# VH-VL binders against b7kms5, part 143

Target 1, 80 residues: b7kms5
Amino acid sequence: DTFETVRNTIRIESEVDESLRQLCHEERITKETWLEAAYLYLCEKPEELAQVIQLAQERLSQRKAIADYKRAKTMQERFL

## First folded at step 8 (VH-VL)

Design pp12 (framework fv_iratumumab)
Fold by ESMFold2-Fast, scan of step 8:
Structure pp12 (fold): chain C 80 residues (1-80), chain A 126 residues (1-126), chain B 107 residues (1-107)
Amino acid sequence: as target 1 above (80 residues)
Amino acid sequence: QVQLQQWGAGLLKPSETLSLTCAVYGGSFSGYYWSWIRQPPGKGLEWIGEIYHGGSTNYNPSLKSRVTISVDTSKNQFSLKLNSVTAADTAVYYCARDYTVEYFGSDTYDLYFDYWGQGSLVTVSS
Amino acid sequence: DIQMTQSPTSLSASVGDRVTITCRASQGISSWLTWYQQKPEKAPKSLIYAASSLQSGVPSRFSGSGSGTDFTLTISSLQPEDFATYYCQQYNSYPLTFGQGTRLEIK
């Protein structure tokens, strides 16, 4: 076949998921096809791809910040 | 890529205040804890403390009465002040980034310092 | 505070040797231990975290093992660039603490 797929599970923020789900419903597309189209579009736009990567790095840093706070709290509780 | 550059006091007299600054280039300053770690000549490493980009700090209790770490988010810098220095404070001082790893769905965290400044030798002599 | 004690304090070895250094915590720290390598006049570089997880770019000849209080860093076939001082560090509890270091020297 010309189309072979891989099943992946991804976790994203609830508000982003809600917004994406609504967009997909209104436009009559699936989350899977939207992700494929977005990636393919950005691969043809290097400057825009770089901006998206920067945003992804910033979001990852924010998640790590939450991990840092949880780490500090856990270590302090053990100290007590 | 990410580079930490530090500067500040080199030679101090006992009772003076040590002041060092670390600037972060080429990467994100936000979302991380940033640490100061020192090493007396020929000896091991001692963690001084850490600061979150938002200002929250954790200090080594052995130094807590003399140490202050602060951030200047507009410049992507953080600074160390150590009061009432003695000869025992003679060391190379490093700034470093705390890289905290959380496994999604887990309550466990791993920690290592992934980027370090070049080091600043501080000598305390009478 | 959790005290970290390394053994030996210094070790002489030849290129190609299998080298083992140990680190002992005064209290149980699970696997929350990082190993660092430090060369003269340079800042330390992290090698292994979570007692046994290799950092990206670290050669596979480096391995870590252990849990609780007893930990080991092994270099399976020593290379010239491996002569350095090695430190363990616990991140179980504040304050973060390091071992005193093990200096690996050319025999």
Scores: ipSAE 0.005, ipTM 0.651, lowest interface PAE 10.6, mean pLDDT 86

Design pp13 (framework fv_iratumumab)
Fold by ESMFold2-Fast, scan of step 8:
Structure pp13 (fold): chain C 80 residues (1-80), chain A 126 residues (1-126), chain B 107 residues (1-107)
Amino acid sequence: as target 1 above (80 residues)
Amino acid sequence: QVQLQQWGAGLLKPSETLSLTCAVYGGSFSGYYWSWIRQPPGKGLEWIGEIRHGGSTNYNPSLKSRVTISVDTSKNQFSLKLNSVTAADTAVYYCARDYTVEYFGSDTYDLYFDYWGQGSLVTVSS
Amino acid sequence: DIQMTQSPTSLSASVGDRVTITCRASQGISSWLTWYQQKPEKAPKSLIYAASSLQSGVPSRFSGSGSGTDFTLTISSLQPEDFATYYCQQYNSYPLTFGQGTRLEIK
């Protein structure tokens, strides 16, 4: 290629992935270019970037809640 | 900014019930386990037990027969009751948040207590 | 229950010294260990989790190492604010257990 890229593997929620995939199909873009565009757009808009960071923190908290639930089930099995 | 504030009885006689309450401010109460930890004067830390938003509990087996932890989700509070106290229960009692870190594609987790209450000295004497 | 034993139980050191505190688990706990610092009349503060992962905001002079049963907390160049009691804690299995503490005193 004429550009150097890095290969990343990320894990996202299946519902979000499905919705993003449908959007990309309809708009004729790729997930990679959508991610690049979204980040670049937000870097120029501090107010909106802050809102996205807040949402990201909320989603991380939700994932930790799910991890806590899985932990509780594992601990319960260990105490059975 | 998350803050934990605790209150409850300080001086008890042997056989009485210890009761402490911890209130959570400035952050989400749901999605975490919340613990009680005690420290006898000049000694180390002892984990008492934990509770989550839904009321699920895990207790230290050494205290399980005497301890009850409950949660009031409408007030973002959780409480400790320890029955049949003796001089051995004299300690500073702390409430704390269990912070867990999940690893993607793994059932393992890291755990540490990230926010603590100010501590409540409970003295059991005749 | 998993017993956590710290050594030494107390030590005296001077500002600028390299200090090492050890913690031994009675059975294998992988890397599932947290280190805490506690100053007089205050609640403990977490320093390191997963045996070696430094908490955000904790000075880089603190480091942790070890796995299995033997763990070490190192302060590479002791500062005045580092005089405190240090505790290790395992989260491999319930009940959660702490070491007895290591009291770091000014020489």
Scores: ipSAE 0.000, ipTM 0.633, lowest interface PAE 13.1, mean pLDDT 85

Design pp14 (framework fv_iratumumab)
Fold by ESMFold2-Fast, scan of step 8:
Structure pp14 (fold): chain C 80 residues (1-80), chain A 126 residues (1-126), chain B 107 residues (1-107)
Amino acid sequence: as target 1 above (80 residues)
Amino acid sequence: QVQLQQWGAGLLKPSETLSLTCAVYGGSFSGYYWSWIRQPPGKGLEWIGEISHGGSTNYNPSLKSRVTISVDTSKNQFSLKLNSVTAADTAVYYCARDYTVEYFGSDTYDLYFDYWGQGSLVTVSS
Amino acid sequence: DIQMTQSPTSLSASVGDRVTITCRASQGISSWLTWYQQKPEKAPKSLIYAASSLQSGVPSRFSGSGSGTDFTLTISSLQPEDFATYYCQQYNSYPLTFGQGTRLEIK
C-alpha cells in the first residue's frame, strides 16, 4: 500500500539471466526485488558500489565492441 | 558532457590536400567508431568514412582512393586527409561518434551519430 | 549504393500542425533507418533510430514508422523549435547514405 512502482524493461545477457532466474527460483524471490535489494545494499557499501560500476563500464564497453564487430562483419558480407 | 572539437578549416586550391582533426573530450574514446561526414553548402549529408579506436577503417567507395582517416589514441584524436581536392569538395565537414545499440546474442545492431563536432568549412577555389 | 529519397523536399506548416515527411530507400533496408534534425549553422541531431525508436530527450510529438523501403517521420503538433531540415539515413549497407533532406518552413 505504501510502495509506488514504475515499470522498466531491461535487456540482460542470456547467460546472466539464466543464472539470475535460477538464483531467484532457489531463494523464492523475484528479479524485481533482487534488483531493488542489490542496488540498496550497494548504496550502503561505497567501495563495493565502485567495483560494480567498474564492472558495468567494462561490460558496456564489451557490448559496444561486439556491436562494432558485427557491423564490420556485416559490411564484409555485403561488399565481399 | 561528451564534446567533439574540430579544427583545420580553411581555404584550399584545387589539387591540394584537405586536413582536419577532431578531439574527443569528456568521454571514452575507446569502444566506438568515429566518422567524418560532409555537407556542401545548401545540400545534404555525405558519409566519408569511419575509424575505430584500434585503427580499423571503412570508407565510402566514392572517396576511397583520396581519403585517409587516422587515429591518435594518446590524444583521443582522429583526423581526415582528403587529397586532390576540387571545387566539388567545398563543404562543411563534421566529425561524429557512431553510437551502436545491439541486443545481446543477436546479430541485430542499430546505429546513429550521437555527438557531432561544430563543423569546419572547407572552401576549394582557385 | 542505397539511394535515399525524401519527399517533399520542402514544406510550409503552422505551429500546431501535424507534419509528415517520407523517406524511400532504393532497396529493402528492414528497419535500419535513423532520422536527424538540423537547424541552420548547427550539426545534425539524431531523433529516431531503428525506424521507430525515439531517443531519450526527444519530445514525444516525434514518431517514426515504416519498414522495408517506405518510412515516415511524423510531428504530431508542430512547435516553433521544430522548423528545421530533416534527414533520413540508412545503416543496412555500406556506404552509409542520407536522404537529400526535407526543409520545414513556417507558413
Scores: ipSAE 0.000, ipTM 0.627, lowest interface PAE 14.3, mean pLDDT 85

Design pp15 (framework fv_iratumumab)
Fold by ESMFold2-Fast, scan of step 8:
Structure pp15 (fold): chain C 80 residues (1-80), chain A 126 residues (1-126), chain B 107 residues (1-107)
Amino acid sequence: as target 1 above (80 residues)
Amino acid sequence: QVQLQQWGAGLLKPSETLSLTCAVYGGSFSGYYWSWIRQPPGKGLEWIGEINHGGSTNYNPSLKSRVTISVDTSKNQFSLKLNSVTAADTAVYYCARDYTVEDFSSDTYDLYFDYWGQGSLVTVSS
Amino acid sequence: DIQMTQSPTSLSASVGDRVTITCRASQGISSWLTWYQQKPEKAPKSLIYAASSLQSGVPSRFSGSGSGTDFTLTISSLQPEDFATYYCQQYNSYPLTFGQGTRLEIK
């Protein structure tokens, strides 16, 4: 018997990764199982899920703004 | 999904100021640059400039002395003002969203316009 | 400014044809080029970014290639809905610049 799994590559902010890695080390779990458990838990908690989605949207907006800034800066530097 | 709606302008006389506004619905306004692009009748596309949520702008140098792009973050709107218009400014004007793709295999960024307004025809004639 | 020159400026083709449109930059732009399709009286639609990356929802008959100064958009088997004007656009440096367009017309 084997669980069906998929392999995903995800990019996480360094500060968040460091904090999550420390938590997983202390609790003796893996990032994969923490992600699965967090999602499954939140699916049963609509109000908490909504708050997490709002935070995710805010963080996505911030990351896009940073990427846009870096893109504009590199284009500006190439033009000089 | 995300929709851009634009309004303003129409018929202008030479020397007047062109004014257009673009409103963003159905998605986040922050986290992007927003552009104005124009197209004279039967001709190609010309990028006018871009603005982000914080008000940072980049303008096409050919228009820089006459153009101002501004943002109203409370209304999810950005606006174009083009001074001292001439017949050469006759065009369909589009607002559009700059979509930046970060290539995380390298520190490179790709760019395309993913959503566009319906376009506004501005005619400058005496 | 980086000048983008497309060739041909127009071409006539039949459904089922393989068509090729070329775009040349006046200086090196790596792969920082986007292709757009524009139908009459409508806003452009992006097809390909990073010279060769196909947009989600764009048919696989569209492909892009090239780097540096010379770029190509290919439609492997032309369909009726593909008759339109095509534009290349560089995002290497400001200002953003477009080619003059290639009008694809029915034979």
Scores: ipSAE 0.465, ipTM 0.828, lowest interface PAE 2.1, mean pLDDT 91

Design pp16 (framework fv_iratumumab)
Fold by ESMFold2-Fast, scan of step 8:
Structure pp16 (fold): chain C 80 residues (1-80), chain A 126 residues (1-126), chain B 107 residues (1-107)
Amino acid sequence: as target 1 above (80 residues)
Amino acid sequence: QVQLQQWGAGLLKPSETLSLTCAVYGGSFSGYYWSWIRQPPGKGLEWIGEINHGGSTNYNPSLKSRVTISVDTSKNQFSLKLNSVTAADTAVYYCARDYTVEWFGSDTYDLYFDYWGQGSLVTVSS
Amino acid sequence: DIQMTQSPTSLSASVGDRVTITCRASQGISSWLTWYQQKPEKAPKSLIYAASSLQSGVPSRFSGSGSGTDFTLTISSLQPEDFATYYCQQYNSYPLTFGQGTRLEIK
């Protein structure tokens, strides 16, 4: 009768990770439980959830743009 | 579902400017390069150029003197202008999204076109 | 520019056949090659990237191999919906270039 769990591997911005690590250390919680709590809380707050989703979409777009920039730069350098 | 819809001129005379527009629906416009690719009747594919949300472009050198690709970020649209057309520019023109695959922990990137517009036939004749 | 040459230009085959088409680059492109399928009056559809990585949703009968200058696309057991024109494309360097295409026709 324990919680059923799944393993997830995620890659996040180092500055965000450092900030979250400090928060978890100071509050004596884990990153796993913070993520669960944050999601559960936001599911009860539709307007706040929508704002978080918008920020997530913006951050995903930025990551894609960086990957595209690096890809294009590499292809330009090989042409020269 | 991401969908690309394109429109613009179909019949042109030699020396005129070809103008086509592509609109992106159902997905994020920013964070990608967007390409124009053409295909003359019965022949293969030719890449024309690409543009990103910020307006950065890369053009095929064979067309660079005649091509301008522009972006309208407020409408999620990008457009192709090809100057001084000749019969050799007769082709089906496609807009497409450049999809870049990034490998974790590496400096290698893969590329393919994952969504395409329906195509626009442009005929150049006198 | 990197020239991409496909062979054969056309191929006739029957349902159930193993079909192989080849693509040769005029200079080394590592594994930076994508394969596309195009049906009449339709835009191309990507099948394989990085020479051998199968796209999600593409049937497992399609496979790609090769590196450097020589590449192959194989269809292990041809189905009726596979009759189409196939194109290779390099993304080693600008400009992006495609092969001339291989038309796969029913016998």
Scores: ipSAE 0.393, ipTM 0.805, lowest interface PAE 2.4, mean pLDDT 91

Design pp17 (framework fv_iratumumab)
Fold by ESMFold2-Fast, scan of step 8:
Structure pp17 (fold): chain C 80 residues (1-80), chain A 126 residues (1-126), chain B 107 residues (1-107)
Amino acid sequence: as target 1 above (80 residues)
Amino acid sequence: QVQLQQWGAGLLKPSETLSLTCAVYGGSFSGYYWSWIRQPPGKGLEWIGEINHGGSTNYNPSLKSRVTISVDTSKNQFSLKLNSVTAADTAVYYCARDYTVEFFGSDTYDLYFDYWGQGSLVTVSS
Amino acid sequence: DIQMTQSPTSLSASVGDRVTITCRASQGISSWLTWYQQKPEKAPKSLIYAASSLQSGVPSRFSGSGSGTDFTLTISSLQPEDFATYYCQQYNSYPLTFGQGTRLEIK
């Protein structure tokens, strides 16, 4: 019945945020409780957890490629 | 899990070339930029430059005329050479991995150094 | 180059205190700032990126805030292991630049 919480600031793609916000509103839950429940549920489902981790790795790789492109472009524009 | 181990020069005389090497263990060398950062005794941090597995480099303009960073992809190593050293180059030198992630909705990316070498003290003394 | 100025350069505090360290950029950097902790004879450790995003494994007593030119690192209840030097770093523009550091010392 007693909870100790931590505050986290998370940035996610706006389309995903919009979809999650709609889901939370329709089901009358919060983003915080959805994140907790999703993680706890997936920890008990190894096959589904592995699929989620794979998707997360793919999304992270894409964002890293974009970040590397932006770095190269910044150096080109500002340092020769 | 990823570990950076560095080695190289300790004591140098003015006008000599500083040479340090950093080896990457336990993770992929490709897909990242790898930096050199230095810290003079009792002072703050100064970014020297970075290199990726393809050999593309970016240098701090304040050091660009004296600095060369190179990569040996077959050994997962990258190296720093700084020529014409003076007492002002006395510092602990660190190698580090640049962790970068795109920030959606802007022209910017998140960046921080997530793994660091143990540091190498370089002293330049006549 | 973007100059990063930290204030204070040093401060003394006691375990349990709320500690605030500030960092000012010479031009707007949006939220593109990382905070590091460095203990004597060790490499720095990243604590917070994007001004306010806590790194995994970093205690929740650390928090960051700010945008534009003025940024703050707060430790809500200082622990013995928190005595260290703290650095801010901007990544809005090259070259990457760090503040001069704030040394947090036991009172």
Scores: ipSAE 0.176, ipTM 0.785, lowest interface PAE 4.7, mean pLDDT 88

Design pp18 (framework fv_iratumumab)
Fold by ESMFold2-Fast, scan of step 8:
Structure pp18 (fold): chain C 80 residues (1-80), chain A 126 residues (1-126), chain B 107 residues (1-107)
Amino acid sequence: as target 1 above (80 residues)
Amino acid sequence: QVQLQQWGAGLLKPSETLSLTCAVYGGSFSGYYWSWIRQPPGKGLEWIGEINHGGSTNYNPSLKSRVTISVDTSKNQFSLKLNSVTAADTAVYYCARDYTVEYWGSDTYDLYFDYWGQGSLVTVSS
Amino acid sequence: DIQMTQSPTSLSASVGDRVTITCRASQGISSWLTWYQQKPEKAPKSLIYAASDLQSGVPSRFSGSGSGTDFTLTISSLQPEDFATYYCQQYNSYPLTFGQGTRLEIK
């Protein structure tokens, strides 16, 4: 075997994780191999890759909005 | 690469309404609070208030009765209106982005203003 | 409101000097404090957040320390571009408040 691997820890939404786990179980693949395959496939499809990047940017923006809401809420409550 | 550009009233008479607008270029407008901060000549900084994409606001209580911050999400702009101005409102007014730092596995958050507009001098005199 | 008091209000220093600016909160703010640098006729620039975390692109000669009510900004080897006014700001609770500023002048 000539594969050299890197261990990564990532945090994803629970609904997405549950759906991906179900898919991997049904198809008898692992999350790591699905992620590798998805990225490699998209690299060969520039227009689809661009759409995925746009979705990622939108999801990142939503996460930032949630963090901002939580930050503002804690600042309102801390003096109590 | 985010840039904030501001414009609006420069010279006002007492009792008039101050109106300033800030436009955001080169980055996401949603996902942030956007603030107004002022600085009287030769003095320190005073936070006026903030607004997010959804229109949620937090205001400095000292100004709350006179201040309104609004957002135009279609133009990536937010605006400040300050009613019933007096000489005490003479200041350079800045718009700025609130940048919230979130940490993995933590319910604590850090905050700083990472991008600022160029500033607008507002002078209130009779 | 949380009052932020800086000391000194001004100081004179020479290039190469170690400079220390302090900031005191009227109540405990944990480490929820940001330091800014402001040059004449320019908007402020954030240097340090969380009392001690240096912003990307800010020179390593800048450092921050402190927790609770007493905070310090240090410039280890002052450079010509560092002559400016420095502000601390708390984000423990609303409203956000700044110190009155410390003006760093050429000796």
Scores: ipSAE 0.417, ipTM 0.824, lowest interface PAE 2.3, mean pLDDT 91

Design pp19 (framework fv_iratumumab)
Fold by ESMFold2-Fast, scan of step 8:
Structure pp19 (fold): chain C 80 residues (1-80), chain A 126 residues (1-126), chain B 107 residues (1-107)
Amino acid sequence: as target 1 above (80 residues)
Amino acid sequence: QVQLQQWGAGLLKPSETLSLTCAVYGGSFSGYYWSWIRQPPGKGLEWIGEINHGGSTNYNPSLKSRVTISVDTSKNQFSLKLNSVTAADTAVYYCARDYTVEYYGSDTYDLYFDYWGQGSLVTVSS
Amino acid sequence: DIQMTQSPTSLSASVGDRVTITCRASQGISSWLTWYQQKPEKAPKSLIYAASDLQSGVPSRFSGSGSGTDFTLTISSLQPEDFATYYCQQYNSYPLTFGQGTRLEIK
């Protein structure tokens, strides 16, 4: 094979998935090739890469806050 | 990379208020609950309570009438106040980060304390 | 409150020994239990969560098992750095509660 690939399974927010799916359909590309292209492009642009990493860290922090809230609520409910 | 540093009064008389502060460096303050845990000399650990970035608290019912945990998000700090102390409150006090493990597609959440402060010995005597 | 009781409260062992520490909950906590190691004058360090899930960086000689009310922490081949006090902690419900600790000492 010309390209050696690995299979990955990722979970993303449904609203983001819907938007990305529409973009890929309209531009006639796949999610896989979009991800590869986006990463390769950002590797050549350090300042933009830094901004994307910052956004990723913010999104991760939001998900952790939601997980923490749900965890605390579940623990409260288990006793009652 | 994440480091917790704590400080506050160490020697107290009965009836006084215990006050300790914990500062978080090298990591995100938001997205976590932050806990206070104490350990009397030669004994086990006792969880006091937790607080998140938004100020939401959960307290140990045995201490709830005397304890207040507060947060200063601008400084990445959270603080413990324990009123009406007695000799039974003599302990090393630790601040710690609550780390929640989330499993997507499941309402299962695991919990452990992943980073701890250095500890503050509080002695209540005479 | 859920009471956590550890057994034994202390034990003596030699390097290379297999050591087992037990933790019992006063009511069912599923697998919602964390094990910690604490060395003298230091804060605790988490070893295992979800009763059996080993944290990254923790040596494979440590293992945890159990569910419901009875849990065990096993060290398959004790090393010098393993002499410490071990604590279990439940996170089934508030308040969070710890066992009284098991002190592991050099024979």
Scores: ipSAE 0.252, ipTM 0.780, lowest interface PAE 4.0, mean pLDDT 90

Design pp2 (framework fv_iratumumab)
Fold by ESMFold2-Fast, scan of step 8:
Structure pp2 (fold): chain C 80 residues (1-80), chain A 126 residues (1-126), chain B 107 residues (1-107)
Amino acid sequence: as target 1 above (80 residues)
Amino acid sequence: QVQLQQWGAGLLKPSETLSLTCAVYGGSFSGYYWSWIRQPPGKGLEWIGEINHGGSTNYNPSLKSRVTISVDTSKNQFSLKLNSVTAADTAVYYCARDYTVEYFGSDTYDLYFDYWGQGSLVTVSS
Amino acid sequence: DIQMTQSPTSLSASVGDRVTITCRASQGISSWLTWYQQKPEKAPKSLIYDASSLQSGVPSRFSGSGSGTDFTLTISSLQPEDFATYYCQQYNSYPLTFGQGTRLEIK
C-alpha cells in the first residue's frame, strides 16, 4: 500500500518562491507539505481563509493587468 | 459568478450613432481588457475593440474612425459608440471579457473570451 | 489583417462520428489560436486555447492540433450537444480575427 499523490505544476512569483524555499529549508519541510498544511489549516479558519482568498484575488488581478499590458504592447508593436 | 449584462438601442437609421453599454457583476473589473464583438445575421464574428480599467483602448483598424469605447470604473461598465452606421452594421453585438493565460518568465500570453453578455441585436434600416 | 479560413463551411455527421474541422491562417500565427463553440442565439463558448490546450470543464473528446498556419479541431466521438457552429480565432496580432465558422449539423 502507498499513499496516492497527484503531480501539479504551479507557477509562482520568483521572489515568493525564493522566500518559501528558504522557509522550507530552515524548518526542514517541503513546499508540498507546507502547501497541504496551509490549506488544511485555513479550511478550519473561515475568516483567515477569506483574507487569503482576497489576497489571491488581488494578486491574480495584478498578474492579469501586467500580462495584459505586455500583450497590448507586443500586439501594437507587431501591428505598427 | 461573473455576469455581463448589456443594453442599448436596437433600431437605427443610416447615419445615426449606435450606443451600447455593458455592466460587469460578480467579479473584478480591474486587471482585464473588455471587448466588443459583433456578428452579422448568419455570418461570423468580428472583433471591434477592447478597453481596460485605465481607459487604454485597442480598436479594429477597419472601424477605428467610427468607434469609441469608454469605461465607467465607478459602475463597472464599459460602452460602445459606433457613429455613421449603415446597413452593414446590422449585427448582434456582444460584450466579453478578455481572459489572458500568462507564462511567467516570458512575455507570451494566451487569450480567449471567457464571459460574454447576452447579445444585443442592432438593426440598421431606413 | 490575418485572414482565418475554415473548412468545411458546413458538415453533417451522426452521433458517435469522429469530426474534423480545419482552420488556416493567411500568415504564421505560431500556436496563438482559440477555438469556440456557438449554439443558436447564444454567445460563443471557448473550448481550446494555444491551439491544443483544453479548457477546464470541456469534454476530453475535444482536441486541437496544429501550429503556424494549419490548425485542426477534432471531436473524437460526436455527442448530441456538440451540434453547433465552431469558430477559430487568432491572437498573434491586432486586429483579433475569427474564421467564418463551420456549422456542424445532424445527418
Scores: ipSAE 0.000, ipTM 0.624, lowest interface PAE 12.8, mean pLDDT 85

Design pp20 (framework fv_iratumumab)
Fold by ESMFold2-Fast, scan of step 8:
Structure pp20 (fold): chain C 80 residues (1-80), chain A 126 residues (1-126), chain B 107 residues (1-107)
Amino acid sequence: as target 1 above (80 residues)
Amino acid sequence: QVQLQQWGAGLLKPSETLSLTCAVYGGSFSGYYWSWIRQPPGKGLEWIGEINHGGSTNYNPSLKSRVTISVDTSKNQFSLKLNSVTAADTAVYYCARDYTVEYLGSDTYDLYFDYWGQGSLVTVSS
Amino acid sequence: DIQMTQSPTSLSASVGDRVTITCRASQGISSWLTWYQQKPEKAPKSLIYAASSLQSGVPSRFSGSGSGTDFTLTISSLQPEDFATYYCQQYNSYPLTFGQGTRLEIK
């Protein structure tokens, strides 16, 4: 009858956080319960889960590209 | 696991153009810079240049006038062309993935090459 | 360009020995240095990045230290599979540059 929980710290895009926070406020739920519900729902829908995973891979690729761009710019600009 | 396969090795005459291609399997092609690095027989490593998915390049200034790196995103491939070769260009050529380490809340980045192709020997002789 | 100079250029050692390889940059590079191991006929393998951060799967006998211009790679107890050529590489600024290599040979 009890839930064992773990505390996670995650970093997400500001605009996504703002949108999700508004949704949670309007629907009277928490980001934690929304994340749990979304994952559990998708686990029962393999085709939708695959599409979400593809979107996640695309977003991860974009963040890696931005990190690489910033890294390259920093190296170009260093003069000592 | 990520695997890099390269081809286009061979024997060249001075003044010819060196052409090599590297294909990426088993992992994401976008989101990384991809490099070419060479090693003359019995000598050390020399970085040639890098390219990302969008076609942005950085080249070693010592080779910039002769080198072109291009990308074919539809095939997950990137290629090296080096013009006007001489005997000094004799080397094993490697393709490699640039892996950037990003830290949360920091503008500091670390870099290393995490996957490499098998290498292609190019010999330039008259 | 930033020049990377390794010392020694070659070294002979026995299994169980403590081995130290040094790398010097021609200008300050903070901790932006990677160490690679290369065995004959093979591509290099990264061992340490950020001067001292050990790569996943690399044995704990390998360690790196240093910042600024002077860097050290240490193998605390040499194993047969460690005979190879070692390279340092800076990523402070373009172009990326490597040391000339240190060849570690069996005594």
Scores: ipSAE 0.482, ipTM 0.829, lowest interface PAE 1.9, mean pLDDT 91

